# VH-VL binders against q0aze0: the designs that were tried, part 435

Target 1, 268 residues: q0aze0
Amino acid sequence: MKIILVNNRFKENTEKKAQEIAGQLSALNVEVIIDNGLDEPYAGTVDFIMVLGGDGTMLRAARRYGQRAIPVLGVNMGTVGFLSNIEINELAEYLPLILREEYSLEARMMLEVAVFQQQSLLTRVFCLNELLLRSNSPRMLSFALEISGQKLEPYRGDGLIVSTTTGSTAYSLSAGGPIADPQLDAFIVTPVASHIINKRPLVVSPEREISLHLLEEREAIIGIDGQIKMDFGAENRVLIKRAPHPLLMVNLKAKPFFTSIDRSLQRQ
Key: E = the ipSAE of ESMFold2; O = the ipSAE of OpenDDE; V2 = 0.75 times the mean of E and O plus 0.25 times the DockQ between their complexes.

## First folded at step 19 (VH-VL)

Design MM63 (framework fv_inotuzumab; at its last fold request DockQ between E and O 0.74; V2 from the best seeds 0.82)
Fold by OpenDDE, fold request of step 21:
Structure MM63 (fold): chain C 268 residues (1-268), chain A 123 residues (1-123), chain B 112 residues (1-112)
Amino acid sequence: as target 1 above (268 residues)
Amino acid sequence: EVQLVQSGAEVKKPGASVKVSCKASGYTFDDYAIHWVRQAPGQGLEWIGGINTYTGDTYYRRKFQGRVTMTADTSTSTVYMELSSLRSEDTAVYYCARDESYFDYLSGTFDYWGQGTLVTVSS
Amino acid sequence: DVQVTQSPSSLSASVGDRVTITCRSSQSLVYSEGSTYLSWYLHKPGKAPQLLIYDVSRRQSGVPDRFSGSGSGTDFTLTISSLQPEDFATYYCLQATHFPLTFGQGTKVEIK
């Protein structure tokens, strides 16, 4: 068995814990790769991924490995979020189950985000939560939204969020988007500063495609999962699709999503 | 308008503690982390640590671990930095700075800064 | 810790001059998905530091276009195409790819 441990670069304890876990797993004849984000993703075949940290760390793991159909377990290390299944202090208890592959999987839809320069592909990324198109200045943006070839009225506002249902409790929520059942596959299109734009969020079928481009010669920024930034100008177009493969999240224990919403989101 | 307003200058004795506040306004408080940076006389900028206002996680530079405590009060949109066992070397202007955050992710880019708080440690 | 070294430590220049400041890190600052967490700040005495450039080359909103950033890996540059009177200050680079976050020692730009 081969396992990747993904940790958080800003939380030294996650690195330390990863090393400890690696030692323990090695003693059990399990090969371990630690991914702290400073190197390219491990290209070899792996059987399991443990994410040590919070939701942000999970998002990074998802972007790096989510298309490889590898079970991904979120191990919370003292943070708030929705993407961890167990706590770090529970890992020892559940480790035998992991090694025996006695767990259930929950498929989470991911986004495929492709950014083009004219007809040329600049970059393609897969992400678990959302794409955010925002102005690079205090000025509002004018941009076009197209859904499956249907051109909507131009948007004029601070930006737009295209989120998965998993991401519904993140930026989209802050912008006034709905909370979605993570077991549902759908796009959530949430205008930023909707009070100005006066447009409602859209729930869009995962079978559709979403296209965005600017209607003015201005510079904008595309943000992916709050961690990746890409310049976005008038000559660019972004195409958003459902990723061809979902993230396979490991369920070792029951996690009540809806009953925890109030507690988890009360800070907002 | 985004603003970080820090508490006033402090004068402390060696061995004492100081608690500096940083009140944030003009944005959603828990969408951004707050870091603390100081500048001693004749020295450059030095990162002390940061606090994730969403998760509550703190990130301290090793040299300050055990002496520094950062806290956040969401009700007042205020972050505090407490430094204990003060030494003369702790004399500096202390700045708070805003950092993009997303759950347990921090960018480490400080887009807005407080005006600074002079902390003087002298016998 | 990752060391960040600025060059020069100080320089004298005149209004209108092209100014170049270099920041070198002891390790690569490239992170996941190619992200590079290197930013530049301007600091004047008695004032709050100001973000100029982030992610190596992205100019902060409100920052004049005479400021630009470039570089990759371990070598980064801040360029002021035409120095203005208000640009006389101390400049710092900051790396945030590696924990802990570390500043360069600063570059003081003085009037010639």
Scores: ipSAE 0.917, ipTM 0.951, lowest interface PAE 0.5, mean pLDDT 94
Fold by ESMFold2, look of step 20:
Structure MM63 (fold): chain C 268 residues (1-268), chain A 123 residues (1-123), chain B 112 residues (1-112)
Amino acid sequence: as target 1 above (268 residues)
Amino acid sequence: EVQLVQSGAEVKKPGASVKVSCKASGYTFDDYAIHWVRQAPGQGLEWIGGINTYTGDTYYRRKFQGRVTMTADTSTSTVYMELSSLRSEDTAVYYCARDESYFDYLSGTFDYWGQGTLVTVSS
Amino acid sequence: DVQVTQSPSSLSASVGDRVTITCRSSQSLVYSEGSTYLSWYLHKPGKAPQLLIYDVSRRQSGVPDRFSGSGSGTDFTLTISSLQPEDFATYYCLQATHFPLTFGQGTKVEIK
């Protein structure tokens, strides 16, 4: 069995725990690869991914490995988030179940994001929570949204969020979008500080294709999961689709979604 | 308007402690970590550490480990940095700086800074 | 710790000059998905540092177009295309790809 341990570059105690866990697993004849983000993603066959950290660390793991249909377990080492399943002090208890593959999986929709310059593809990335289009200046944006080739009235404001249901409790929520059950597949399209009356959040079928481009020259940024940034200007467009594969999240311990929402509201 | 306002200058004797505050306003406090950077006379900038205000996690440069404590008070949007066992080489201007965070992720980019707090350590 | 070395340590220049400052890292600053956490700051006596450039080449909002950043891997450059009177200051690069975060030693830009 081969396992990837994904850790956070800023949390030294996470790195030490990753090394400790790697040693323990190696003693049980489990091959371990540590992914701290500094090297290319491991390209070979892997049976399981263990994320040591919070939701931000899980987001990186999802972007790197989510399209490979590999089970991913979130192991929390701090404040409990939406994407962790067990605590670090529970790992030894659950390890036998992990090794015997006795766990369930919950699928979480991901976004496929393709950025173009004119007609040329610049990059394709995957996203678990959201794409954020925002101004990179004090001036607001004027931009077009198309859904499956259907052009909506132009948007004007600070930007737009295209979120998965998993991301509905992140930036989308702060911008006035609805909380969505992560078991649903959908796009949630949430305007950011819109100056156009009647621009409300939209919930859109995961079968749709979403396109964005600027209607005038402005400096903008596309943010992916709050961690990846790309310049975006009048010469660019972005296409957003449901990714070919969902993230397969390991469920070892029940995590009631709706009580977690209460905790999220308290933190805001 | 984004602002980071620090507490006033301090004069301390060797062996004492100092606690510097950094009050944030004009933005959502939990969306940004706070880092501390100092500059001793005639020296460059030196990163001390930071605190993720969302997770409560702290990150300390090893040379300060055991002497520095960073805390955040969400109710007042204020971060504190306490440095103990002060030495003369701790004389410096101490800055707090904001770093965009997203859950446990930090970019390490300091877009807004406090005005600085002079800490003087002398006998 | 990752070493970050700036060059030159100081320079003298006139208003209107093109100024180039380099920052060299002892290790690659490339992180996951190509993210490169290298930023540049301006620092004047008696003032707080000011962010100019982040992610190697991305200009902070409100920073004049005369400032630009470039580079990759281990070698990075801050360029001021036409030096203005308010640009006489000390400039620092910061790497945040590796823990701990480390600043360059600074480059003082002063009147020729």
Scores: ipSAE 0.794, ipTM 0.904, lowest interface PAE 1.0, mean pLDDT 91
Fold by ESMFold2-Fast, scan of step 19:
Structure MM63 (fold): chain C 268 residues (1-268), chain A 123 residues (1-123), chain B 112 residues (1-112)
Amino acid sequence: as target 1 above (268 residues)
Amino acid sequence: EVQLVQSGAEVKKPGASVKVSCKASGYTFDDYAIHWVRQAPGQGLEWIGGINTYTGDTYYRRKFQGRVTMTADTSTSTVYMELSSLRSEDTAVYYCARDESYFDYLSGTFDYWGQGTLVTVSS
Amino acid sequence: DVQVTQSPSSLSASVGDRVTITCRSSQSLVYSEGSTYLSWYLHKPGKAPQLLIYDVSRRQSGVPDRFSGSGSGTDFTLTISSLQPEDFATYYCLQATHFPLTFGQGTKVEIK
């Protein structure tokens, strides 16, 4: 059995904990690969991924490995997040279940993002939370949104978010989008500081294709899961669709999404 | 609009502790981590550490581990850095700087800085 | 710790000159998905440091277009295409790919 341990670049103590866990697993004849983000993603066969960190670290793991249909377990190393399932101090208790593959899986849709320059594909990435189109200057953007061939009236404002239901509690929420049950599959399209009063968040089928392009020359950025930045200009177009495979999240214990988000909203 | 305002200059004796504040305004406090950077006389910039204001996680350079403590008060949008067991070598201008965050992710880019706080350690 | 070395440590220049400052790291600064956490700052005595360039080559909003950044892996360059009077300052690069974050030693740009 091969397990990847994913950790955060800023948390020195998670590196030590990862080494400790790797030693314990090695003693049980489990091969461990540590992914601290510095090397290319491990290309060989992998049976399980364990993420040691917060939601941001889970998002990186999802972008690197989410399309490979490998079970991914979030292990909280501090503050409880929405994407973690167990606490680090519970790992020893659950490890036998992990090794015997005695757990359930929850599928979470992902976005496939393709950025073009004129007719040429520049890059293709996957993400679990959202794509954010935003201005990289104080000037607002003017841009076109097309949903499955249907051209909407132009947008004017600071940007737009195209989110999964998992991402409904991230940037989309801050911009006024709805809270969605993460077990639903849908795109949530949320405008950022729109100057057109009729622009509202949209909830659309995950079978639709969404395209964006600028109508005026502006300095803009495409942001992926709050972590990756790509330059976006008037010669660029982005196409967003449902990724071929969902992320397979490991459930070892019940996690009450709605009560967790409700408590979170009591504190801004 | 965006401002980071630091507390005033401090003069301390060797062995004492100093606590410097950095008050943020003009943005959503939890969306940016705050780091501390110092410059001793005649030397370059030195990173001390930072605090993720959303998660509460702290990151300290090993040289300062055990002597530095960073805390955040969300209700006042203020970050504090306390440095103990002061030595003459700790004489420096101390800056706070903000760093865009996304949950436990940090950009590591310091786009706005406080005005600096001179800490002098002498007998 | 990853070491960051700037070259030169100081230089003398005249208004209108092209100025080039190099920053070299002891290890690659490339992270997941090609992200490279390298930024450049301008620092003047009595003032707070100011961000000029981030992510190797992105100019901060409000920074004049005479400032540009380039590079990859371990070698990075800040260029000022036509030096202005307000540009006489000390310049620092910062790597944020590896913990702990480390600054270069600084490059002082002085009036010739």
Scores: ipSAE 0.819, ipTM 0.913, lowest interface PAE 0.9, mean pLDDT 91
ESMFold2 (binder alone), look of step 20: mean pLDDT 92; pTM 0.948
OpenDDE, look of step 20: ipSAE 0.823; ipTM 0.922
ESMFold2, fold request of step 21: ipSAE 0.791, 0.789, 0.779; ipTM 0.899, 0.900, 0.896
ESMFold2 (binder alone), fold request of step 21: mean pLDDT 92, 92, 92; pTM 0.949, 0.948, 0.950
OpenDDE, fold request of step 21: ipSAE 0.913, 0.916; ipTM 0.949, 0.950

Design MM64 (framework fv_inotuzumab; at its last look DockQ between E and O 0.67; V2 from the best seeds 0.76)
Fold by ESMFold2, look of step 20:
Structure MM64 (fold): chain C 268 residues (1-268), chain A 123 residues (1-123), chain B 112 residues (1-112)
Amino acid sequence: as target 1 above (268 residues)
Amino acid sequence: EVQLVQSGAEVKKPGASVKVSCKASGYTFDDYAIHWVRQAPGQGLEWIGGINTYTGDTYYRRKFQGRVTMTADTSTSTVYMELSSLRSEDTAVYYCARDESYFDYLSGTFDYWGQGTLVTVSS
Amino acid sequence: DVQVTQSPSSLSASVGDRVTITCRSSQSLVYSEGSTYLSWYLHKPGKAPQLLIYDVSRRHSGVPDRFSGSGSGTDFTLTISSLQPEDFATYYCLQATHFPLTFGQGTKVEIK
């Protein structure tokens, strides 16, 4: 059995714990690959991914490995997040179940994001929480949103969030978007500091294609899961659609989503 | 307007401790980690450590491990850095700086800084 | 620890000059998905440092166009296309890809 341990050695100071867990797994004849983000993602066949950290570490794992249809377990090493399933001090208890593959999977929709310059594809990335289009200057953006070829009235403001339901509790929530049950597949489109009063958040079928481009020359940034940044200008457009594969999250322990909403709201 | 306001200058004897505060305003406190950076006389900038205000996790440069403690109080939007067992070499201006975070992820970019706190250690 | 070395340590220049400062890291600063956590700061005595450039080449909001950053891997450059009176200061690069975070030694830009 081959497992990838995803950690963030620079952040969260998790390298020591990752080595300890790798030793435990090796003693059980499990081959372990550690991914601390400094090397290219492991390209070979893998049976299971274990994420040691919080939701930010899970987001990196999802971007790197989410399209491979490999079970991914979130193991929290601190304050419980939305994407962790078990705590690090519970790992020994659950290891037998992991090795016997006695767990269920929950699918989480991902975004496929394609950025163009004129008509040329610049890059294609995947995203678990959200794409954020935002101004990179003191000036507001003026931009166009199209949904499956239907052009909406222009937007004016600081930007726009296109989120999955999983991402509804992240930046989208802070910008006034709804909390969505992550068992639903949908896009949530949330304006950021809109100058136009009646631009409300939209909930959109996951089968739609969303397109964004600027209507005026401005310095803007596309943010992916709050971690990846791309320059975005008047020569660019971005297309967003449902990714071919969802992230397959491991459930070993029931985690009530609606109770965790209460904890998230306390941060506001 | 984003502001980080630090506590005032301190004069300490060797062996004492100092606790410097950094009060944040004008932004969502738990969206940004707070780092501490110092500059001793005639020296460059030196990173001491940081605290992720969302997770409570701390990161200390090995040189300071065991002598530094960082804490965050979300209710007052304030971060504290305490440095113990002070030596003359700890004389420096201490800055807090914010770093964009997203859950446990840190960008490592210090976009706004406090005004600095002079800590003088002398016998 | 990753060492970050700036060059030159000091330079003298006149208003209007083009100024180039380099920052060399002992290890690659490339992280997951190509993210490169190298930033540049301006620091004047008695004042707090100010962010100029982050992610190698991205200008912080409100920073004048005359500041630009470039580079990849281990070698990075800050360029000031036309030096202004307010630009006389000490400049630092910071790498945040590797723990611990490390600053360059600084480059003092002085009036000629």
Scores: ipSAE 0.798, ipTM 0.901, lowest interface PAE 0.9, mean pLDDT 90
Fold by OpenDDE, look of step 20:
Structure MM64 (fold): chain C 268 residues (1-268), chain A 123 residues (1-123), chain B 112 residues (1-112)
Amino acid sequence: as target 1 above (268 residues)
Amino acid sequence: EVQLVQSGAEVKKPGASVKVSCKASGYTFDDYAIHWVRQAPGQGLEWIGGINTYTGDTYYRRKFQGRVTMTADTSTSTVYMELSSLRSEDTAVYYCARDESYFDYLSGTFDYWGQGTLVTVSS
Amino acid sequence: DVQVTQSPSSLSASVGDRVTITCRSSQSLVYSEGSTYLSWYLHKPGKAPQLLIYDVSRRHSGVPDRFSGSGSGTDFTLTISSLQPEDFATYYCLQATHFPLTFGQGTKVEIK
């Protein structure tokens, strides 16, 4: 068995824990690779990914490895989040199950985000939470939203969020989007500070495609999962689709989503 | 307008503790982390640590571990840095600075700074 | 810790001069997905530091276009195309790719 441990560079305790866990796993004849983000994603075949940290770390892991259909377990290190399944102090208890591959999987839809310069592809990214288009100035943006070839009325505002149902409890929620069942596959299109008061978010079928472009010469930014940033101008287009592969999240412990909402969302 | 306003100058004796505050305004408080940076006389900038206002996670430079405590009060949009067992070497201007955050992700870019708080440690 | 060394430590220049400051790190500052967490700050005595450049080459809002950043890996440069009177200050680079975060020792730009 080969396992990747993904940790957070800012949290020394996650690095130390990764090393400790690596030692323990090695003693059990499990090959371990530690990924702190400083190197390219491991290109070899692996059987399991364990994320040590919070939701941000999970999102990074998802972007790096999610397309490879590898089980991913979130292990919380005492932080707030939605994407961890067990706590670090529970790892020892569940380790035998992991090694025996006795766990259930939950498929979570990811986004395929493609950014173009004219007809040239600049970047393509798979992400678990959302794409954000936002103004790089205090001025509002004017941009076009197209869904499956249907052109909506031009949007005016600070920006737009296209989120998965997993991402519904992240930026989309802060912008007034609905809380979605993570077992549901859908796009959530949430306006950010629209000039239209109470502009409603859209819940869109995962079978549809979403495209965005600016209607004016303004400077904007594309953000992906709050971690990737790129400049976005009038010559750019973004196309959003359902990723061809879902993230396979490991369920070792029952974690009721709806009962945890009140506690987890109080801080937002 | 984004603003970070720090508490006033402090004079302390060696061995004492100091607690500096940083009040944030003009933005969503828990969407950004707050870091603390100091500058001793004749020296450069030195990162002390940071606090994620959303998760409550703290990140301390090793040399300050055990001596520094950072806390955040979301109700008042204020971050505190407490430094104990003060030494003469701790005499410096202390700055708070805002950093973009997303859950446990930090960018490490300080886009706005407080005006600074002079802490003088003398016998 | 990752060491960040600025060059020069100080320089004298006149208004209108092109000024170049270099920041060299002991390790690559490239992180996941190509991100490089290197930023530049301007600091005047008695004032709060100000962000100039982040992500190697992105200007912070309100920063004049005479300021530019470049570089990759371990070598980074801040350039002031035409030095203005308000630019006389100490400049710092900051790396945040590696924990702990570390500043360069600073570059003082003085009037000639």
Scores: ipSAE 0.773, ipTM 0.909, lowest interface PAE 0.7, mean pLDDT 94
Fold by ESMFold2-Fast, scan of step 19:
Structure MM64 (fold): chain C 268 residues (1-268), chain A 123 residues (1-123), chain B 112 residues (1-112)
Amino acid sequence: as target 1 above (268 residues)
Amino acid sequence: EVQLVQSGAEVKKPGASVKVSCKASGYTFDDYAIHWVRQAPGQGLEWIGGINTYTGDTYYRRKFQGRVTMTADTSTSTVYMELSSLRSEDTAVYYCARDESYFDYLSGTFDYWGQGTLVTVSS
Amino acid sequence: DVQVTQSPSSLSASVGDRVTITCRSSQSLVYSEGSTYLSWYLHKPGKAPQLLIYDVSRRHSGVPDRFSGSGSGTDFTLTISSLQPEDFATYYCLQATHFPLTFGQGTKVEIK
C-alpha cells in the first residue's frame, strides 16, 4: 500500500508531524511519499492520500491528485475546516479502518479551467473551490459571460466567481453567493461588487460550459482556489467546465455540514 | 481604507518583556495573516514570525522560539507580539504587515504595513 | 535556512536612469504548480516598507509601471526603467517559498 502525505509548506509543525506519521505507517509496512509541494507530484500508483492541514492544503492536494480517482482524507491539524473529516488526535483511532479500506467515499465535483490567448490554449488547470476573475488595478472590469453559448448582458464590477458547490462557503459566500449542499453538483456564478444592481448569483447545471472574456483592456487576474494566479487581458478567454473526475473524499466520521456552517456564520 | 495601527514606542531594560500591538481596520480580519518584521539600526529587514488570524496557527523563526509569542484578538481585530528576555540587540523598529490568506494557505506577500514601533533596550 | 543575496549592496543614480537590482536565492523558489513566492519592497527611513512587486513579476495595485520584476528559479531582478525622485530608497526582496521567510540584505539607491 502506498500513501501520499500532503503537508503545508509554511508550518514547521506539519513537516515534523508528517515525518512522525510516515514512521508509524512504515512500521505497518505502508510505503509513504511526502508531498510538501516542492517536488513534482508523485507519478506512480497510489492507494490513498492523507492531507495534513486545513482546507487550503486539501485544495492543493485536489489540484495535484484529484483527477486520479484516489481516496483523499483530510486530517485537521488543530483548527476546524470544511474539507477535513477527522482531527489529528483521532488519527490513531481511525488508522485501522483506513488500512482495511473500511470507509465510504463522497464525490465532490471539480472545475476544469482552460485559458486561451485568442485561439491558442495557454494552460489547463483543475480546482475544487472556484475560479475568481478580478481586477488587478483600482479600475472596474467590463466583461462578457456566456453559458453554453448563451450570451448574457455585459457584467460590470470588480469581478466574477465561478464556484463548485464545495466552494460555496469560500469566496462565493463572501461575495453574496448561496450556501450550497456539497452533495449537489452545480456551478455557482457570483458577481463581485457588481455595478448593475440586478446581477444575481446564478446556479447552473454542471453540464454547462461557462466562458469569460474582457470587453475593455484592463489588468485582470484569474485566481484558482485562492492560491494560483494567472494574468488575464482582453486578448484572453477562459472556458470553465466540469472536470472529468470528481475528488473522492474519504468519510470515516459523519461531519454535519449544516451545523458546521451554521456555527461558522454566527462567529467572527 | 486599510489601516494597521501599532502601539507607541517602548524603552525597556535588558531581561524585560515588551508587548507590541497591531490594530487592523478596513478589511475582513480573518482573510489576512499578520507577520512581524524588525529592523535593527544599520541592519536590514528581519522576519520574526506571523499568525494566521483564521486558523490561529503561529509561525516563528527559530532564533526567537521560546522568546516570542503572537496572539490575535478577533473581537478587537488586534494582533500582539510579545518578546521576552530582551537584549540590547533587540533594539529595532518592529513592523506588523498583513499577508493574504486562504484558510491555511498564506501568500507570503506583505501588501500593507503598520507604521512601526521603536523598541529600545538599554541599561 | 534559504539564503537570499542582493546585488549590489548600494548604487548611485540620477533621475531618469535605468536601475537594476538582483536577488539570488540559495535554493529554487519554485513551488507547487509553478508558483514562485518572491516579492520586492521599497523602504525609506521613518516610513513603513511598501510592496512593489509580488509573484516575481506582478505589480501591486497603484505601483507605477516603471517598476518591473523578472526572473525564475534562483535568480530575480527588479528594474526601474526611469528613476524618479521618490525612488531613492532601500529595496528588499523577500522569499516566501521556504520556511522561514527570508529577506535579502537590501540595496540602497542613492542620489549620484
Scores: ipSAE 0.816, ipTM 0.907, lowest interface PAE 0.9, mean pLDDT 91
ESMFold2 (binder alone), look of step 20: mean pLDDT 92; pTM 0.947

Design MM65 (framework fv_inotuzumab)
Fold by ESMFold2-Fast, scan of step 19:
Structure MM65 (fold): chain C 268 residues (1-268), chain A 123 residues (1-123), chain B 112 residues (1-112)
Amino acid sequence: as target 1 above (268 residues)
Amino acid sequence: EVQLVQSGAEVKKPGASVKVSCKASGYTFDDYAIHWVRQAPGQGLEWIGGINTYTGDTYYRRKFQGRVTMTADTSTSTVYMELSSLRSEDTAVYYCARDESYFDYLSGTFDYWGQGTLVTVSS
Amino acid sequence: DVQVTQSPSSLSASVGDRVTITCRSSQSLVYSEGSTYLSWYLHKPGKAPQLLIYDVSRRLTGVPDRFSGSGSGTDFTLTISSLQPEDFATYYCLQATHFPLTFGQGTKVEIK
């Protein structure tokens, strides 16, 4: 059995815990690869991915490994978040179940994001939460949104979010988007700080293709899960589709999504 | 208008603690981390640590670990930095600064800063 | 800790001069997903530091276009194409790729 441990490079305690867990697993004849984000993703075959950290660490793991159809377990280090399943102090209790493959899997849709310059593909990335198009200056963006070839009225504002249902509680929520059951497959399209009050979030089929491009020369950035940033200009176009494979999240413990989000909404 | 407003100057004796506040306004508090940076007289800028205001996760430079505590109060959009066991070498201007943050993402892109708080440690 | 070294530590210049400040890190600052977390700050006595450049070459909105950043891996440069009176200050680079975040020691730009 081979396991990747994904940890947060800004938290020395997660690095130490990853090494400790790797030692325990090696004693059980399990091969361990540690991924702190600095190096390229591990290219070999693996049986399981364990993410040690908060939601941000899970998002990185999903981008790097989510398309490989490998079980991914989020292990919380005691912080607020939505993407972990168990706490670090519970890991010893659940480790035998992990090694015996005695758990259920929940499929979470992902986005495939392709950025073009004219007709040439510049990059293709996958993400779990969202793509954000935003202005990188005080000036509003003017941009075109197309859904399955249907051209909508031009958008004017600070930007736009195209989110998965998992991402509905991340930046999309802060921008006024709906809370979505993460077990549903849908794109949520949410305007960011729109100067036009009547631009509403859209919920569309995950089989649709979403296209964005600037209508005027502006400084803009494409953000992926809040962690990857790319320049976006008038010569660029982005295409967003449902990724070929969902992220397979491990369920060892019931995590009540709706009561968790309800408690979170009592803050600000 | 984005603003970070810090509490006023402090004079402390060696061994005491100081707690500096940083009140944010003009943006969604939970969307940005707040970091603390100091400058001692005649020295350069030194990063102390930061707090993710959404998760409550803290990141402290090792030399301050055990002496520094950062907390966030979302109801008042205020971050606090408490530094204990003060030494004369802790005399410095302390700044809070906003960093773009999604969950655990740290960019080091400090686009807005507080005005600074002078902490003087002397007998 | 990743060491961040600026050169020169100080320089004297006249209004209109082209000024170049270098920042060198002891380890590569490239994150595996292609991002490089290096920023440049201007600091004047009695005032808070001000962000000029982030992600190596991105100019913060409102910062004059005479300021530019370049570099890759371990070697980075801040350039001021035509120095103005308000530019006499101390400049700092900051790396955020590796923990802990580390500033360079600073470069003081003084009037000749």
Scores: ipSAE 0.464, ipTM 0.772, lowest interface PAE 3.1, mean pLDDT 88

